# VH-VL binders against q9y4a0r168to385, part 1

No score or structure here was measured in a lab: all are predicted.

Target 1, 218 residues: q9y4a0r168to385
Amino acid sequence: LQPEQIYNADETGLFWKCLPSRISVIKGKCTVPGHKSIEERVTIMCCANATGLHKLKLCVVGKAKKPRSFKSTDTLNLPVSYFSQKGAWMDLSIFRQWFDKIFVPQVREYLRSKGLQEKAVLLLDNSPTHPNENVLRSDDGQIFAKYLPPNVASLIQPSDQGVIATMKRNYRAGLLQNNLEEGNDLKSFWKKLTLLDALYEIAMAWNLVKPVTISRAW
Unless a header shows other numbers, all headers, positions and changes below count from the first letter of the chain; antibody chains aren't numbered by Kabat.
F, E and O are the ipSAE of ESMFold2-Fast, ESMFold2 and OpenDDE, as the mean of both directions, binder to target and target to binder. V2 is 0.75 times the mean of E and O plus 0.25 times the DockQ between their complexes.
[cut] stands for letters that were removed.

## First folded at step 1 (VH-VL)

Design p01 (framework fv_patritumab)
Fold by ESMFold2-Fast, scan of step 1:
Structure p01 (fold): chain C 218 residues (1-218), chain A 118 residues (1-118), chain B 113 residues (1-113)
Amino acid sequence: as target 1 above (218 residues)
Amino acid sequence: QVQLQQWGAGLLKPSETLSLTCAVYGGSFSGYYWSWIRQPPGKGLEWIGEIYHSGSTNYNPSLKSRVTISVETSKNQFSLKLSSVTAADTAVYYCAREYDWGSYFDYWGRGTLVTVSS
Amino acid sequence: DIEMTQSPDSLAVSLGERATINCRSSQSVLYSSNNKNYLAWYQQNPGQPPKLLIYWASTRESGVPDRFSGSGSGTDFTLTISSLQAEDVAVYYCQQYYSTPLTFGQGTKVEIK
């Protein structure tokens, strides 16, 4: 397999209304001067190939099926692949749906566009949210998942922290830039920030992660 | 207002190890990559390597066998060690911050002239 | 490695006249997913560290005079100084940040004619 055909996916939580320099985070809640505690969390899954040149559309799991900020926007037109789950956590059903409906089709399209054989492996750690690897296989068997041995998984985790950390930094910087451009105080900014705004910003933050940042994680 | 202050030995003999330290003031150390860049007298800029505040490093392949960059997060410091120096390592050495949206450099230290002579 | 080549190595321009510096990368530094060029420009005055002028090929850093502008995409980039001032006598460097190792052009020395 070429590096273009080798993929990895990792999950992280994001408190999308939290900016570290101005907010204290306590057990999943954020406080802002003049505000009560805020508990606004989603799960994000990042997926890319070993070259870093194919980054999949972010998978985001939120609590609500139809967040109020989505009222005028079809979920199919979001800058991310959005799923809902009561606790905003990844689960077996959502992971399987993402694999079948998002991962496999997007990988095929990418490899076809590059003139490569439509064969790929998705390397995963052994998480309770990940289905049995026999379930994570395309109909033709050419695109499939493999679980990493414990010793290999431990070597990858620090590098994956770097990719995720870079994306979160890009997200925070983008929010601060938008606030500065609007000339709003922090309180007005937080009142106006919606989940939809955050989804556009995190999608841009993911797009700003350089191919080399991803490739060096391997 | 971010300031990078750097220090270390300025005069070395061939085969010795270069050691430079950079300290960050007036801004956040965490969440950024920090780089070392050098410039031989009258020549252009050469990137040496980078370190994330967590300790993850990436080095220029041309120097990788001789370079170690380390971080002391509790002191907001990062350091460069370059082993087995020769006259070709004579340069002004800069520490710099990488902007978190891309690896371009928005703040630079003043530079430390390192001369390698026998 | 992505090699960065600048032209010319040096140029002399009269005060108030336009100065143009070119930078070519051996590979494209345009990332299709975000449509951004991973290219920056620096100014180095004698005895000082480099100073960031332009990033993302055409975005001017805060505090940089509007006489400085960047243009180009893919492999060919230009830094323009629309009206050279005495303080602009310096060496200018382009830098790619598309892939590691991070690489710089060899520099272009701008002098008053």
Scores: ipSAE 0.005, ipTM 0.430, lowest interface PAE 16.3, mean pLDDT 81

Design p02 (framework fv_patritumab)
Fold by ESMFold2-Fast, scan of step 1:
Structure p02 (fold): chain C 218 residues (1-218), chain A 119 residues (1-119), chain B 113 residues (1-113)
Amino acid sequence: as target 1 above (218 residues)
Amino acid sequence: QVQLQQWGAGLLKPSETLSLTCAVYGGSFSGYYWSWIRQPPGKGLEWIGEIYHSGSTNYNPSLKSRVTISVETSKNQFSLKLSSVTAADTAVYYCARDLYEWDSAFDIWGRGTLVTVSS
Amino acid sequence: DIEMTQSPDSLAVSLGERATINCRSSQSVLYSSNNKNYLAWYQQNPGQPPKLLIYWASTRESGVPDRFSGSGSGTDFTLTISSLQAEDVAVYYCQQYYSTPLTFGQGTKVEIK
């Protein structure tokens, strides 16, 4: 398999109103200036190939089926692939849907555009939210997932520390820059921030992660 | 059984600020949007705005410049302030609950508070 | 904004007869990803707050009599009362919760003939 055919996906939680140095986090809640606590959390999954040249649209799991902040935007036109789950956690059904409906078609399109065989492997940790590997397989068997043992995953799973940390840093910097450019105080900014605003900002943060940052993590 | 109790001043003069409070009893305050809806005498319903327990708000654009909805999570209360009132703001004001997943629209309503703005 | 228009403005129906109220939205309130219509119906008796009857266009709220039913999809919706009872004299409102601002129809007054 060429590096273009090797993918990795990792999940992380995002408290989309949390900023470093100004916010305290207690038991999964974030306290912001002028507010007691915020429980605004989503799950984000990042997926890219070993070259870093193909980054998939972020997968985001939130609580609401149709958040009010999406008011004028169809889910298909969001900057992310949005799913809902009551706890905003990844589950077996959502992971399988993402694999079948998003990952496999997008990987085929990318590999076809590069003149490569439509064959790929998705490297995953052995998380309880990941389906059995025998069901994460395209109809023709050419695109499939493989679970890494914990000790091997720690050595070659690229998106864990550096890539996700860079994306979250880009997200926080973008939110602060947007607030500064608008001339608003921090309290007013956080009061007005919606989930849709956060989704656009995190998508931009992901797009700003350079291919070299991803490829160096392999 | 979840109940909403609302209170506030019922008689205002033009230019004053309307202030109403709604308290939630018998159920969780978190995980829901909480709305204010008004109804002028003999007319239909107008949505004013909503607030999530985190403090995130959405307002009707027609009222946005005059409306503030706030939350006191420790008391399971949320409040409406409407500034610069006129006779057109005379209405019965209701607080109501909506599920964050939009399952039930407005399934629970307060009794309503009649607000009269005298000219 | 999504505009909600009801017809008729008022309706007089004999006891035991069928009453139908129509609601039209200016744009679709069907969310294709979950195949749900973000449409609710309310009943308001004189001097009382509105009471939820139907949500998701056709799902009856707990405790609501089975003579009330909702139907329709996209932009055209109907509330049906299969056999009108005396306590059904009220104003009925449709409401979309697809997007903000949340909007209501102008109301339909149901009276007994």
Scores: ipSAE 0.000, ipTM 0.429, lowest interface PAE 16.0, mean pLDDT 80

Design p03 (framework fv_patritumab)
Fold by ESMFold2-Fast, scan of step 1:
Order: sequence, then structure tokens, then C-alpha cells
Structure p03 (fold): chain C 218 residues (1-218), chain A 118 residues (1-118), chain B 113 residues (1-113)
Amino acid sequence: as target 1 above (218 residues)
Amino acid sequence: QVQLQQWGAGLLKPSETLSLTCAVYGGSFSGYYWSWIRQPPGKGLEWIGEIYHSGSTNYNPSLKSRVTISVETSKNQFSLKLSSVTAADTAVYYCARGLYWRGYFDYWGRGTLVTVSS
Amino acid sequence: DIEMTQSPDSLAVSLGERATINCRSSQSVLYSSNNKNYLAWYQQNPGQPPKLLIYWASTRESGVPDRFSGSGSGTDFTLTISSLQAEDVAVYYCQQYYSTPLTFGQGTKVEIK
């Protein structure tokens, strides 16, 4: 397989209303400056090929099926692929839906656009949220997942080695830049920040991760 | 309030196929993984495999070539078939409820002793 | 596969005294994204199925007496019975649910001295 046909996906939690220097995490919640403890967490999953030239739309798992901030926004117009789960954690059903409805079609379209064989492997760690690899295959068997042992996964999962950290850094910088551009004090900004705002910002943060950052990690 | 009731043949000869069924009462069948776990006499617990109400399965690699778990959602039942049994398959077999990302077992069936002898 | 090892294999404790059982996993069962340890403890009496005591390494199942507590993180876990009662004579198992195949420790038999 060519580098264009080799993908990696990795999950991380994001407390989207927390500042790194002032985070006080209390039993799955975090403290925002000037405000009470808030349980504002999502799970994000990033996926890209070994060249870094194909980055998939971020997968985000939030708590609410229809957050109030989404009322006027069509789900198809979100900058991310949004799913809901009561604890905002990835689960087997959501991972399977993402693989079948998002990963396989988008990878197939990308490879076709490059004149490459529509065959790809998704390299995954043995996470409690990942289905059996027999379940993670396209109907024609050409696009499939492969699980890596822990000692091998750490060497060839580039997203674990700084890509996620870079994305989170971009997210925090973007939030601070937006606060400066709006001329609001920090407390007013955090009070007004909605989940929809956070989804646009994390999508932008992912887009700012350069292909060379991803490819160098392989 | 949730109860798992299990049944099936308990005495087998070598080379036969073991068949056990578990029925769920008093709670939701959907949204959970349903597992089979066995315990040979005087030994510990061995996970056999699990099934989701959709029919998706995960099997212990040590048993994968011989094991099949199936579900009948309309009856809130799931079943275990283990082919080509030997004396090493003699054990108490339990069905149990787990949640995938919380795959610990909060409800168990009473157990079925399966003896394989010639 | 994640291998679960318990120590000791058997333990004799006087009524009212503390019992401590250890469990070690060959790989970490802490999932960094949710900061949870995928580790459970069970009690098994002769002729009965295992009964869930603790999940997420330290959360007591509803109806389990507060003398039972779980602690630890990553690869090293402990089940503590602060004041052993007669009904606590049983075999105890740890279990990881981080990845398939789901695996159990070999068991620790708790007996009265």
C-alpha cells in the first residue's frame, strides 16, 4: 500500500471551556475563570493518511443529541461529524457508524480523485471503544481496519506523537485570538462561548495542522 | 429486577456441539453486550465472547474457530454454540450482561454445568 | 492479550481484621481520554455466579457494603475489605474490560483464620 492508502485515527478528550493555565479538574468537570465548575467535555477523533494530504472531517462526540446552540444549524452544515452519547465518550456503535458512513466513503472518494486503487488500511490501537476488526471492513473488503500491538502502535501512530497536542494548542490560541478581536474581557468571552462556537474553533484548529506535521510523524 | 435465565444440554460426548441459550427478563435487551463466560472445575473464569443486539460479535481468540454466538432480539435471547468439544471444555457456563465501554458484568445467569465425557 | 495476575492466591484473615488483595495487569487499563481505569472486582461464593463488587477500579456497585473498597490506577490495583465478616469468605476476581479478549485474574481465596 502507498502512503496515501494508510490512515491513522486517534481519540482525545477536550474540555472546550477550560484554559490550560487555570484548569481545576474536579471529578470530570473543569473550572472556568470567575465561574462555577462546568462539565463541558467532548471527545474528538482526528483521522488522516500518512502523507497528511487527506485529513478527514473531525468526529466529535458530545453529550446532547440536539444542543440548544444548534437550533438554527443544519447538522450537515456543521464543521464536524457530530454524534451524541450521554457521557460524551466514543462507543462501539458510534465508531462503527463513523467508519461505515464517513471514513469508507471519504477515503474511497479521495483515492479515486488521485487515480489510486480504492484500497486502504486504518491503523488503530486496541482501545475499549474500537470494534472487532472483522466488523470494520467495507463491503468489497478493500478498505479495512488493522489493530496494532501497544509496542508497535506507539511507533507508527503519528497522531499520538504531537499532532493532537498541536491541534489542542491551535484551539486554545484561536479562542484567545477571538477574545482579543471581539474586545471582550476574558470572563465575558467564556460566559458567552457555546458548543457551536467550540466546534467551529476546533475544526479550524484541525485545518491549521499542516500536512508536513502529520507526514513527519510517520 | 433484571434476570438472566439459561438452559441447554449439560452432558456431551467428545466431538459433539455444545448449545446453550440465555433469555433476558425485567430489563432492556438493546444497548448492552451479552457475554458467555465459563469456569472449569476448581479453576478461574474465562471469557468466551460477546454479542450486541445487532448481531455484532467479539470472540476470545483461543476459542474463535469453534465458537458461534447468535441473538434472537424478538425473544430477548442469545445463544452459544461450541463445536468439537473435548474434556477440556468441561465447565460451568454463565451468561452475563455487560456494556461495551463498561464491559464489566452486573447481572449473571445461574450457570449451566457442561460435562464432556466418553 | 492483557494478562491479569492476583496476589496472594489465598489469604487467611481473622473476623473484623483487614483483608487486602492485589491485582496487576500486563498493560495499563487506564484510558487517558476519559481518565478511567477499566477494572472490576467480583466476589464468588461456592456454587454461585460471580457478583459484581466494584467497577471503574473504585466505584462500589449498588448494595455492596462500604467495607469493600477499590484503589489503584494503570497496572496496579487493590481490593480492600476493611473489617472481614463471615459472609465475605469467598473467591475474589479482578477483571479488565479495556480490550478484548476480556480477561480475569486467577482468583484469591479469602478464608477465616
Scores: ipSAE 0.000, ipTM 0.474, lowest interface PAE 13.6, mean pLDDT 81

Design p05 (framework fv_patritumab)
Fold by ESMFold2-Fast, scan of step 1:
Structure p05 (fold): chain C 218 residues (1-218), chain A 116 residues (1-116), chain B 113 residues (1-113)
Amino acid sequence: as target 1 above (218 residues)
Amino acid sequence: QVQLQQWGAGLLKPSETLSLTCAVYGGSFSGYYWSWIRQPPGKGLEWIGEIYHSGSTNYNPSLKSRVTISVETSKNQFSLKLSSVTAADTAVYYCARYLWEGFDYWGRGTLVTVSS
Amino acid sequence: DIEMTQSPDSLAVSLGERATINCRSSQSVLYSSNNKNYLAWYQQNPGQPPKLLIYWASTRESGVPDRFSGSGSGTDFTLTISSLQAEDVAVYYCQQYYSTPLTFGQGTKVEIK
């Protein structure tokens, strides 16, 4: 397989209602007010091919099926692939739906556009949230998942965390930049930040992750 | 103003381990990749590897079996260890900062000579 | 790995004349999603570390004289010095940062005729 046909996906939690300050941005950290809410956390899954040239739309799992901040916004018009789960955690059903309805079709479209065979592998760790390998396969068998052994996954995981760290850094910087441009008090901005606002910011943060950063993870 | 200061032993015998350290002053250590790049006398540049402040590393596949880069975030320092050196490892070694726009700050370089 | 090839290996140019250095990558370093070329140019004087001149193929680094310019897209890139000065005698390197391992061209030595 060519590097364009080799994909990897990794999950992370995000406390999206976390206001960066100049100090926290410099230190690579995010600051939050005293109490926490499960509503302020989502699960994000990043997926890209080995060249970093094909980044799939972020998969985001939130608690509410129709968050109030979405109002009349169609979920199809969101900058991310949004799913809901009571605890805002990835589960077997959501992963299977993402694979079948999003991953396989988007990979086919990308490979076709590049004049490559519609054949690909998705490399995954052996997470409890991932379905059995045998069920993560396209109807024609050409696009399928493989689980990495724990000892192999550990060699790649630090580099994968570098991609996630870069995205989170971009997210924090974007929040700070928007606050500076609007001239808002930091606390007021943080209190008024909606999930919809956060989804746009994290999608932009993902788009700013460079192909070289992703290819370095391999 | 950002400054990178590097140090380490410059004379090695074959089979020994090279150890170099780079310290960052005048700017943020977090949010950047910190790289080691070497240049054999009269030749071009070879990227060795990089580290993020979290400790995440990426290495040149040609050197991966011999290279370890580590970070001391509390001291704004990162270090290179290259094991089992040979005469082919004789080079000037540079530390450098990378983010988006290429390598914008470099250390002065450390000449490492491997000879019997 | 992306292989970077420069031409010529050495170039002799009279003071005040135009110097042109070419760089070719073995695959495209243009990222279509942001329309940026992941290519940089460096200048290295004897005994000194390399200095960043150009990034994103054509963006001049702060403090770099405007006689230096970069152009090109995809696989073919050019560094131009519009009016060579004595201090421009150096070795010049192109570098891709599109994928790891990060790779440099072999270098082009610029000398005065």
Scores: ipSAE 0.000, ipTM 0.416, lowest interface PAE 18.4, mean pLDDT 80

Design p06 (framework fv_patritumab)
Fold by ESMFold2-Fast, scan of step 1:
Structure p06 (fold): chain C 218 residues (1-218), chain A 121 residues (1-121), chain B 113 residues (1-113)
Amino acid sequence: as target 1 above (218 residues)
Amino acid sequence: QVQLQQWGAGLLKPSETLSLTCAVYGGSFSGYYWSWIRQPPGKGLEWIGEIYHSGSTNYNPSLKSRVTISVETSKNQFSLKLSSVTAADTAVYYCARDYRYGSWTYYFDYWGRGTLVTVSS
Amino acid sequence: DIEMTQSPDSLAVSLGERATINCRSSQSVLYSSNNKNYLAWYQQNPGQPPKLLIYWASTRESGVPDRFSGSGSGTDFTLTISSLQAEDVAVYYCQQYYSTPLTFGQGTKVEIK
């Protein structure tokens, strides 16, 4: 398989109302000036091919099926592929739906656009929330997932945490830029920040991750 | 619920080939990796290798030149062959299920009763 | 290969008292991406195959009494039996599943004092 046909997906938690240096995190909760505790968390999954030239739309799992801040926005028009789960955690059903309805079709379209065979492998870490390897396969068997031991996964993607860290850094920089442009103080900004705002910022942050940053992780 | 029944050779001479079979009852054979693990007398456990119902295998590198694991999916069985045995291969051999619900994992939730294999001249 | 070392090799504990078994890996078995420790504990009674007690370092297998608990992260792990019962006389093994080949500790024999 060519580098264009080799994909990796990795997930991370995001406390979308947290800023570095002014925030403390205690047992999965964030605190900000003037707000004693914030439990605003989502799960984000990043997926890209080995060249870094094909980045899939971020997969985001939040708590609410249609948050109030989504008013006037069709979920199909969100900058991310949004799913809901009561704990905002990835689960077997959501992963399977993402694989079948988003990953396989988008990979096929991309490879077709490049004149490559519609064959691909999705390399995944060993996670209980990922479905059995045997069921993560396209109908024709050409696009499929492979689970790697943690040691092999870290060797293939030694800077996966670097890619995620870069995305999170881009996210926080974008939030600070918006705060500066509005002229708001930090406390007022955080009180006004909605999940929809965060989804646009994290999508932008992901788009700003350079192909070379991703390809160097391989 | 899941039960593993194993059988095969008990006494071997040096240079012979060890052959053991494990049959799975009471649960799904497909969707799991199935392993062989051995335990020399008075010593700890050593993983030999694993097989998926499709026939895909992973072997312990220290044994891989001598080990073959095969599967008969229609019978819910998998088998171990270890060639060129020596006295160091004397051990109780266990078959086991690699726990695999929703992801690739390698801890063992069900075990066969074990087969004592003695290699002596 | 990740080498697993247990301590002590054997220990004697009075009925009803706490038993503590340690396991050390030569390399971290904590995977940062999912924040899980790829470590399991097994109990082996004489003449029987090993039986799974704990996985993911601290999760009890179904049917395992709550007197058994696992703790630790990275390279240092502990299996605790809070109140030793007669049926707990066995050899205990830790196992890493972070990296192939899968490896086990040498075992700790628990006896009644």
Scores: ipSAE 0.000, ipTM 0.428, lowest interface PAE 16.4, mean pLDDT 80

Design p07 (framework fv_patritumab; at its last look DockQ between E and O 0.16; V2 from the best seeds 0.00; counts 0 for: pae O 8.1 > 2, placed apart)
Fold by ESMFold2-Fast, scan of step 1:
Structure p07 (fold): chain C 218 residues (1-218), chain A 120 residues (1-120), chain B 113 residues (1-113)
Amino acid sequence: as target 1 above (218 residues)
Amino acid sequence: QVQLQQWGAGLLKPSETLSLTCAVYGGSFSDYYWSWIRQPPGKGLEWIGEIDHSGSTNYNPSLKSRVTISVETSKNQFSLKLSSVTAADTAVYYCARGDYEYFGSDFDYWGRGTLVTVSS
Amino acid sequence: DIEMTQSPDSLAVSLGERATINCRSSQSVLYSSDNKNYLAWYQQNPGQPPKLLIYWASTRESGVPDRFSGSGSGTDFTLTISSLQAEDVAVYYCQQYYDTPYTFGQGTKVEIK
C-alpha cells in the first residue's frame, strides 16, 4: 500500500464555547468570560492519509439531532459530517455509519482521482467506540480497518501534541479573531455563538492544518 | 419524578420589575431548554422565552426589550425578570421544560404557576 | 409570526360521543427534511397548568389515553376525543414549534352537553 492508501482517524472532545483563561490553564477547567464553567461539548474525529494531502471532512457528534441553529441549514450542506448522540459521544453505530457512508466513498473517489488502486487501510486504536474489525470493510473487501496493538498505536498515530492540538489552536485563534471583529464585547459574543458558528470555525481550523504537519506525525 | 418548583413576588405596582425563579428536581437539567409561558386571566397562552444550561436564550420579540432569562446551572435554577410592568402583564406565569433534540419545543412538564397581579 | 387559529371556540358534547377540535396555522409547520409536523396539543383543567397530550401532530404523550388522537399535516390539524369522558372537560390548545416565537391557538372549551 502506498502512503496515499494508508489512513488514520483520531477522536477528541471539543468544548466549543470555552476560551482558555488563567483559571482554565491552572485547573484544567473550562470557563466562559463573564460566566461560570460552561461545558458545551462535541466529539470531533479527524481522518487523513499518511501524505496529509487527503483530509476527510470532520466527523462531529453533537447532542441534538436538529439544534436551534440548524433550522435553515440542510445537514448535507454542513462543513462537517454531523451525527447526534445523547451524550455527544462516539458510539459503535455512528462509527460504522461514518465508515460505510463517508470514509469508504470519499477514499474511493480520492484514490480514483490519483489513478491509484481503490484499496486502503484505516489504522485505528482499539477503542470501545470502534466496531469489531471484521465489520469495518467495504463490500469488495478492498477498503478495511486494522486495529493497532496499544504499544504500536502509541508510536505511529498522531499525538495530542501534534495534529489535534494544532487544530484546536487554530479553532481558538479563529474565535478570538471573530470576537475582536465584533468590538470585543466578550459576554455578548459568547452568548451569541451558536453550534453552527462553531462547526464552520472548526472546519476552517481543520483545513488550516498543513499536510506536512500530518505527514510528519507518521 | 421530574418536578418544577417556582416562586417569586405576586403583587407588583406599575413600573416595577417582575422577578420569578424556577428550580428543577428529579431529572436532568442540561439536556433541555427551559421556558417561561404566561396566561392572562381568562385568556390564552403566550411564550415569553427559553434558556439552556449554557445561558443561550431565545425571546419572544414582543417582550424582548423588557425580558431577561438567566440560569444558575449549579443549582438547576432559571429565572425571569420582566421590567417596566403594566396591568397588561397581569397573568399566571409558568415555567416549563422544552425539547433539546430539535429546533423547536413542545412542553412536557410545567410548574404549578405563579399569579402575578399588577395593580396600584 | 405564525398565527394559530382554533375552531370552534366552544364545544358541547354528550358523554361517550366524539369531540373534534380543529387547528389552523398561518403557514406550514411541516419540515420537509424530516417529514415532521411541529405541532402539539394541550389539555388545561381549571386552576392547573397545561398538560401535553400530543406532539409531532399525532404522537401521544406517555400516559395519555388512546381515545385522544391527533391528525393532519402542513396547516390543518385535528384533535379527536373518540368517546368523551367527564375528566375530559377542559380547554384545549394547539401549539406550533416550527418557528420562534412559539405560538398557541386561542383555545377550545369542551363541555358536557
Scores: ipSAE 0.582, ipTM 0.811, lowest interface PAE 2.2, mean pLDDT 87
Fold by OpenDDE, look of step 2:
Structure p07 (fold): chain C 218 residues (1-218), chain A 120 residues (1-120), chain B 113 residues (1-113)
Amino acid sequence: as target 1 above (218 residues)
Amino acid sequence: QVQLQQWGAGLLKPSETLSLTCAVYGGSFSDYYWSWIRQPPGKGLEWIGEIDHSGSTNYNPSLKSRVTISVETSKNQFSLKLSSVTAADTAVYYCARGDYEYFGSDFDYWGRGTLVTVSS
Amino acid sequence: DIEMTQSPDSLAVSLGERATINCRSSQSVLYSSDNKNYLAWYQQNPGQPPKLLIYWASTRESGVPDRFSGSGSGTDFTLTISSLQAEDVAVYYCQQYYDTPYTFGQGTKVEIK
């Protein structure tokens, strides 16, 4: 397999209403001095190939099935792949759905566009949220998932964290920029911030991650 | 304590436009959705529609063609307009507060209601 | 639309006795992901707006007496007044907020026997 055909995915939590400059995360909660804690969290899964040139849309897991901010937006037209789970965590069902309905088709399309064989491997760390690798296989068997050995996973993990850290920094920077442009006080800004807004911002943040940042993580 | 005060004309002729306003006191206007709900005399409750601080609306499909809900955030007020009224629109109209962000709202605070009678 | 149907339409109960009101939805109002029932109960006195009693099918609103309780899941729900008081004479409504348009039951009138 060529680097274009090798993918990796990793998950991270995001308190999407937290602005680090004035909001602190204490014990898993986002708090503003003098205000009630904000518990708005999503899980984000990043996925890209070894070249960094193919970045899949982010997979985002939220708590709500039908967020009010989505009322005028088809979930299919979101800049991310949105799923819902009561704890806003990745689970086996969501991962399998993502693999079958999003990963496989997008990878096939990409490889076709590059004139490459529609073969690919998704390298994953050993996580309880990942299904058995035997069930993560395309119908033709050409695209499949493979678990990394613990010793190898430990070597790749720091690099993956770098990519995620970059994305989160971009997200925070983007929110601050939006706040400045709107001319609102910070308190009003975070109160008005919707999940939809956050999804668009995090998608942009992901897009701003350079391919070289991803490729160096391998 | 959150209070909703509502006002508007209570007597209309057929084909006229119903107009009601609700003012919110003692709470964060931007943190919730705001609804209009009506109740014909001796009958049950019908949800008309809702609006948030940004002006985003959802309407009951049964009334969508005639209903307009608007918001004046600077005053913490939102309004209802119902066009082409008939006797069937005779009801007590309530404004109410609902949750924000996530789908679905229970209504924890209500206005006192305004009786609107449509009569020739 | 999700249709809400209450039973009975009217109920007469002696003071201090248990009152039970049922509500059925035409579709499940249980969200499988968060395992919550998007169902509320209201009390309405004559000439007054409805008052929220229960939300999430079983959680009491602040200030609501302990004698009021909600139960059920999916499509079948129950409001229970464990010991009817004189001030509990009212019309009670269930409401789903699982999907728009939000819909209410037709109401149940509770009277003293």
Scores: ipSAE 0.013, ipTM 0.546, lowest interface PAE 8.1, mean pLDDT 88
Fold by ESMFold2, look of step 2:
Order: sequence, then structure tokens, then C-alpha cells
Structure p07 (fold): chain C 218 residues (1-218), chain A 120 residues (1-120), chain B 113 residues (1-113)
Amino acid sequence: as target 1 above (218 residues)
Amino acid sequence: QVQLQQWGAGLLKPSETLSLTCAVYGGSFSDYYWSWIRQPPGKGLEWIGEIDHSGSTNYNPSLKSRVTISVETSKNQFSLKLSSVTAADTAVYYCARGDYEYFGSDFDYWGRGTLVTVSS
Amino acid sequence: DIEMTQSPDSLAVSLGERATINCRSSQSVLYSSDNKNYLAWYQQNPGQPPKLLIYWASTRESGVPDRFSGSGSGTDFTLTISSLQAEDVAVYYCQQYYDTPYTFGQGTKVEIK
């Protein structure tokens, strides 16, 4: 398989109402100086091929099935693929849905558009949130997942801290830039930030991750 | 199973601040919105506002300038403050649990109510 | 604000007979995105908090007797008590939760003839 046909995905938590320079994480919560702890977390899953030229739409797992900020939004036009789960954690059911309904079709379309054989592998760590390998394959078997042994997985996790850290930096920087451009005071801005606003910003942040940053992580 | 216990002062003078607290027992605090709803004697119900575990609030616009709802997540408690009360604020005040999963909330569990009387 | 209007304001029904309460909203409370009517019904006995009977316009809350049913869609809704019992003497409220502020009907007092 060519590097274009090799994919990786991994997950991160995002406390979407927090800035990195003034946060404290206690029991999975975020604390902003002068405010009570903030427990607004979502799970983000990033997926890209080894070249970084194909970055899939982010998968976001939130708590609410119908977040109130989405009232006037067509779900199909969201900048991310949104799923819900009681704790805002990735789980086996959501991962399988994403693989079958999002990953496989988007990978086929991308490879077809590049004139490549529609074969691909998704390299994963052996996380409890990931389904059995035998369930994660396309109908024709050409697009499938492969779990890495623990000793190899610790050495080969390209979407891990480097790529995720860059995305989170882009997210926080983008929030600060938007605050300055809107002319709002910082306190008012944070109070008004909705989940929908955060989804647009994190999607932009992901888009700003350069292909070279992704390929270098390999 | 789930129980809402509420308390606070029941007799106020005009211009004082109404202050009520509701404690939640026997259920998840983080999976719901928490509301205050009032009922003047012999009258209908008026939604005052809601809060979630993160402190995010929505208020009835008719009361927004005078209302503060706050949460103490570590104690599974939320509270209501209504400033500058008048006789028109005399009512039974209820705390209630609201649905978090959808665009809005019905109310499946209610506190017993607290009569607040604003004297002349 | 979405205005909720109930009719009648009060009604008297013989034991074992059908009681019907109507509720009209000033705008639709149906979201097309999930195809749900954001409409609930409550029972309130004297000196007690309201008790949820029906949500999503027609779904009975757990522990609510089969004689209670809800129907309607969009702007027009009905609560029906198919065979009135003595314990059903109460005030009944409809409530929209389509948008804030959440609003209630003025109430319908049900009495035994």
C-alpha cells in the first residue's frame, strides 16, 4: 500500500471553553482563573492519511443528542461529524458507525479522485473504545482496520501529541483572534461561546494543520 | 428515587432579595438542566430560568434583569436569587429537573415548593 | 414568547366518563429535524407540585395510568382521561418546551359532577 492509502486515527478530549495559558485540569475538569471549574468537554477524533493530504472531517462526540445551539442548523451542514454519548466519550458503537458510514465512503472517494486503487488500512492502537478488527472492514475487504501490537503502537502513533497539540493550539489561537476582531471583552466572549461556535473553530483548527505536520509525525 | 429538596426564607419585604436553594438526591446532576418555576397563589405556572452543571443559564426575558441562578456542582445544588422583589413576586417557587438531551425541557421531577410572600 | 391557551378553563365530568382538555400554541412546537412535538401535560393536586403525565405530546410518563392519553400535533393538542376517577380531580396544564421561555397554559380545573 502507498502512504496515501495508510490512515491513522486517534482521540483527544477538548475542554472547548478553556484557554491553554490559564487552565487547570482537576478530575477531568477545566478551571479558569476567577471562575468556577468548567466541565464542558467533547471527544475529538482526528483521522488523516500518512501524507496528510487527506484529512477527514473531524468526528466529535458530545453529551446532548440535540444540543440547543443546533436548533437552527442543518445537521448535514455541520463542519464536523457529530455523535452523542452520555459521557461524551467515544464508544464501540460510535466508532463502528463512523468507520462504516464516514471513513470507508470518504476514503473511497478520495482514492478514486487520485486515481489510486481503492485499498486502504486504518492503523489503530488497541484501545477499549475500538471494535474488533474483524468488524472494521469494507464490504469488498479492501478497506480495513489493523490494530498495532502495544510495543509497536507506542512507537507509531502519528496523530498523537504532535498533531493533536498543533490542532489545539490552532483552536485556542483562533478563539483569541475572533474575540479581538469582534471587539467584545474577554469575559463576555467566553460566556456567549456555544458548542456550535466551538465546532466551527475546531474544524478550522484541524484544517490549519499542515500536511507536513502530519507526515512528519510518521 | 430522585428527590429535590428546597429551602429558603418565605417572608420578604419589598426591595429585598429572594434566595432559594435546591439540593438533588438520588440521581445524576450533570445529565440534566435544573429549573426554577413559580406559581402565584391561585394562578398558573411561570418558568423563571434554568442552569446546567457547567453554569450555563437561560432566563425568562420578563425576569432576566433581576434573576440569578447559580450552581454548586460539588454539592449537587442550585439556587435562585430574585432581586428587588415586590408583592407581584409572591408565589410558590418550585425547583424542577429538565431534559438535557433535546432542544428543550419538560419537567419530570419537582421540589415540594416554597411559598414566598412579599409583604407590604 | 409562545402563548399556550387551554380550553375549557374548568369542566365537570361524571365518574367513569371521558374528560377532554384542549391546548393550542401560538406557533408550531414541532421540530422537523427530529419530528417531535415539544409539548407536555401536567397534573397538579391542591398543595402539591405539578406531576408530569405526557411528553412528546403523546408519550405517557412511567407510572401514569392508561386512561391518560395525549394527541395532536403542531399547534393543537388534546389530553384525554378516558374514564374519570376520583383521584383525577386536579388542575391540568399543558407546557411547550420548543423554545425559551418555556410557557404553560393557564390550566384546566377538572371536577366531578
Scores: ipSAE 0.112, ipTM 0.661, lowest interface PAE 5.5, mean pLDDT 84
ESMFold2 (binder alone), look of step 2: mean pLDDT 93; pTM 0.953

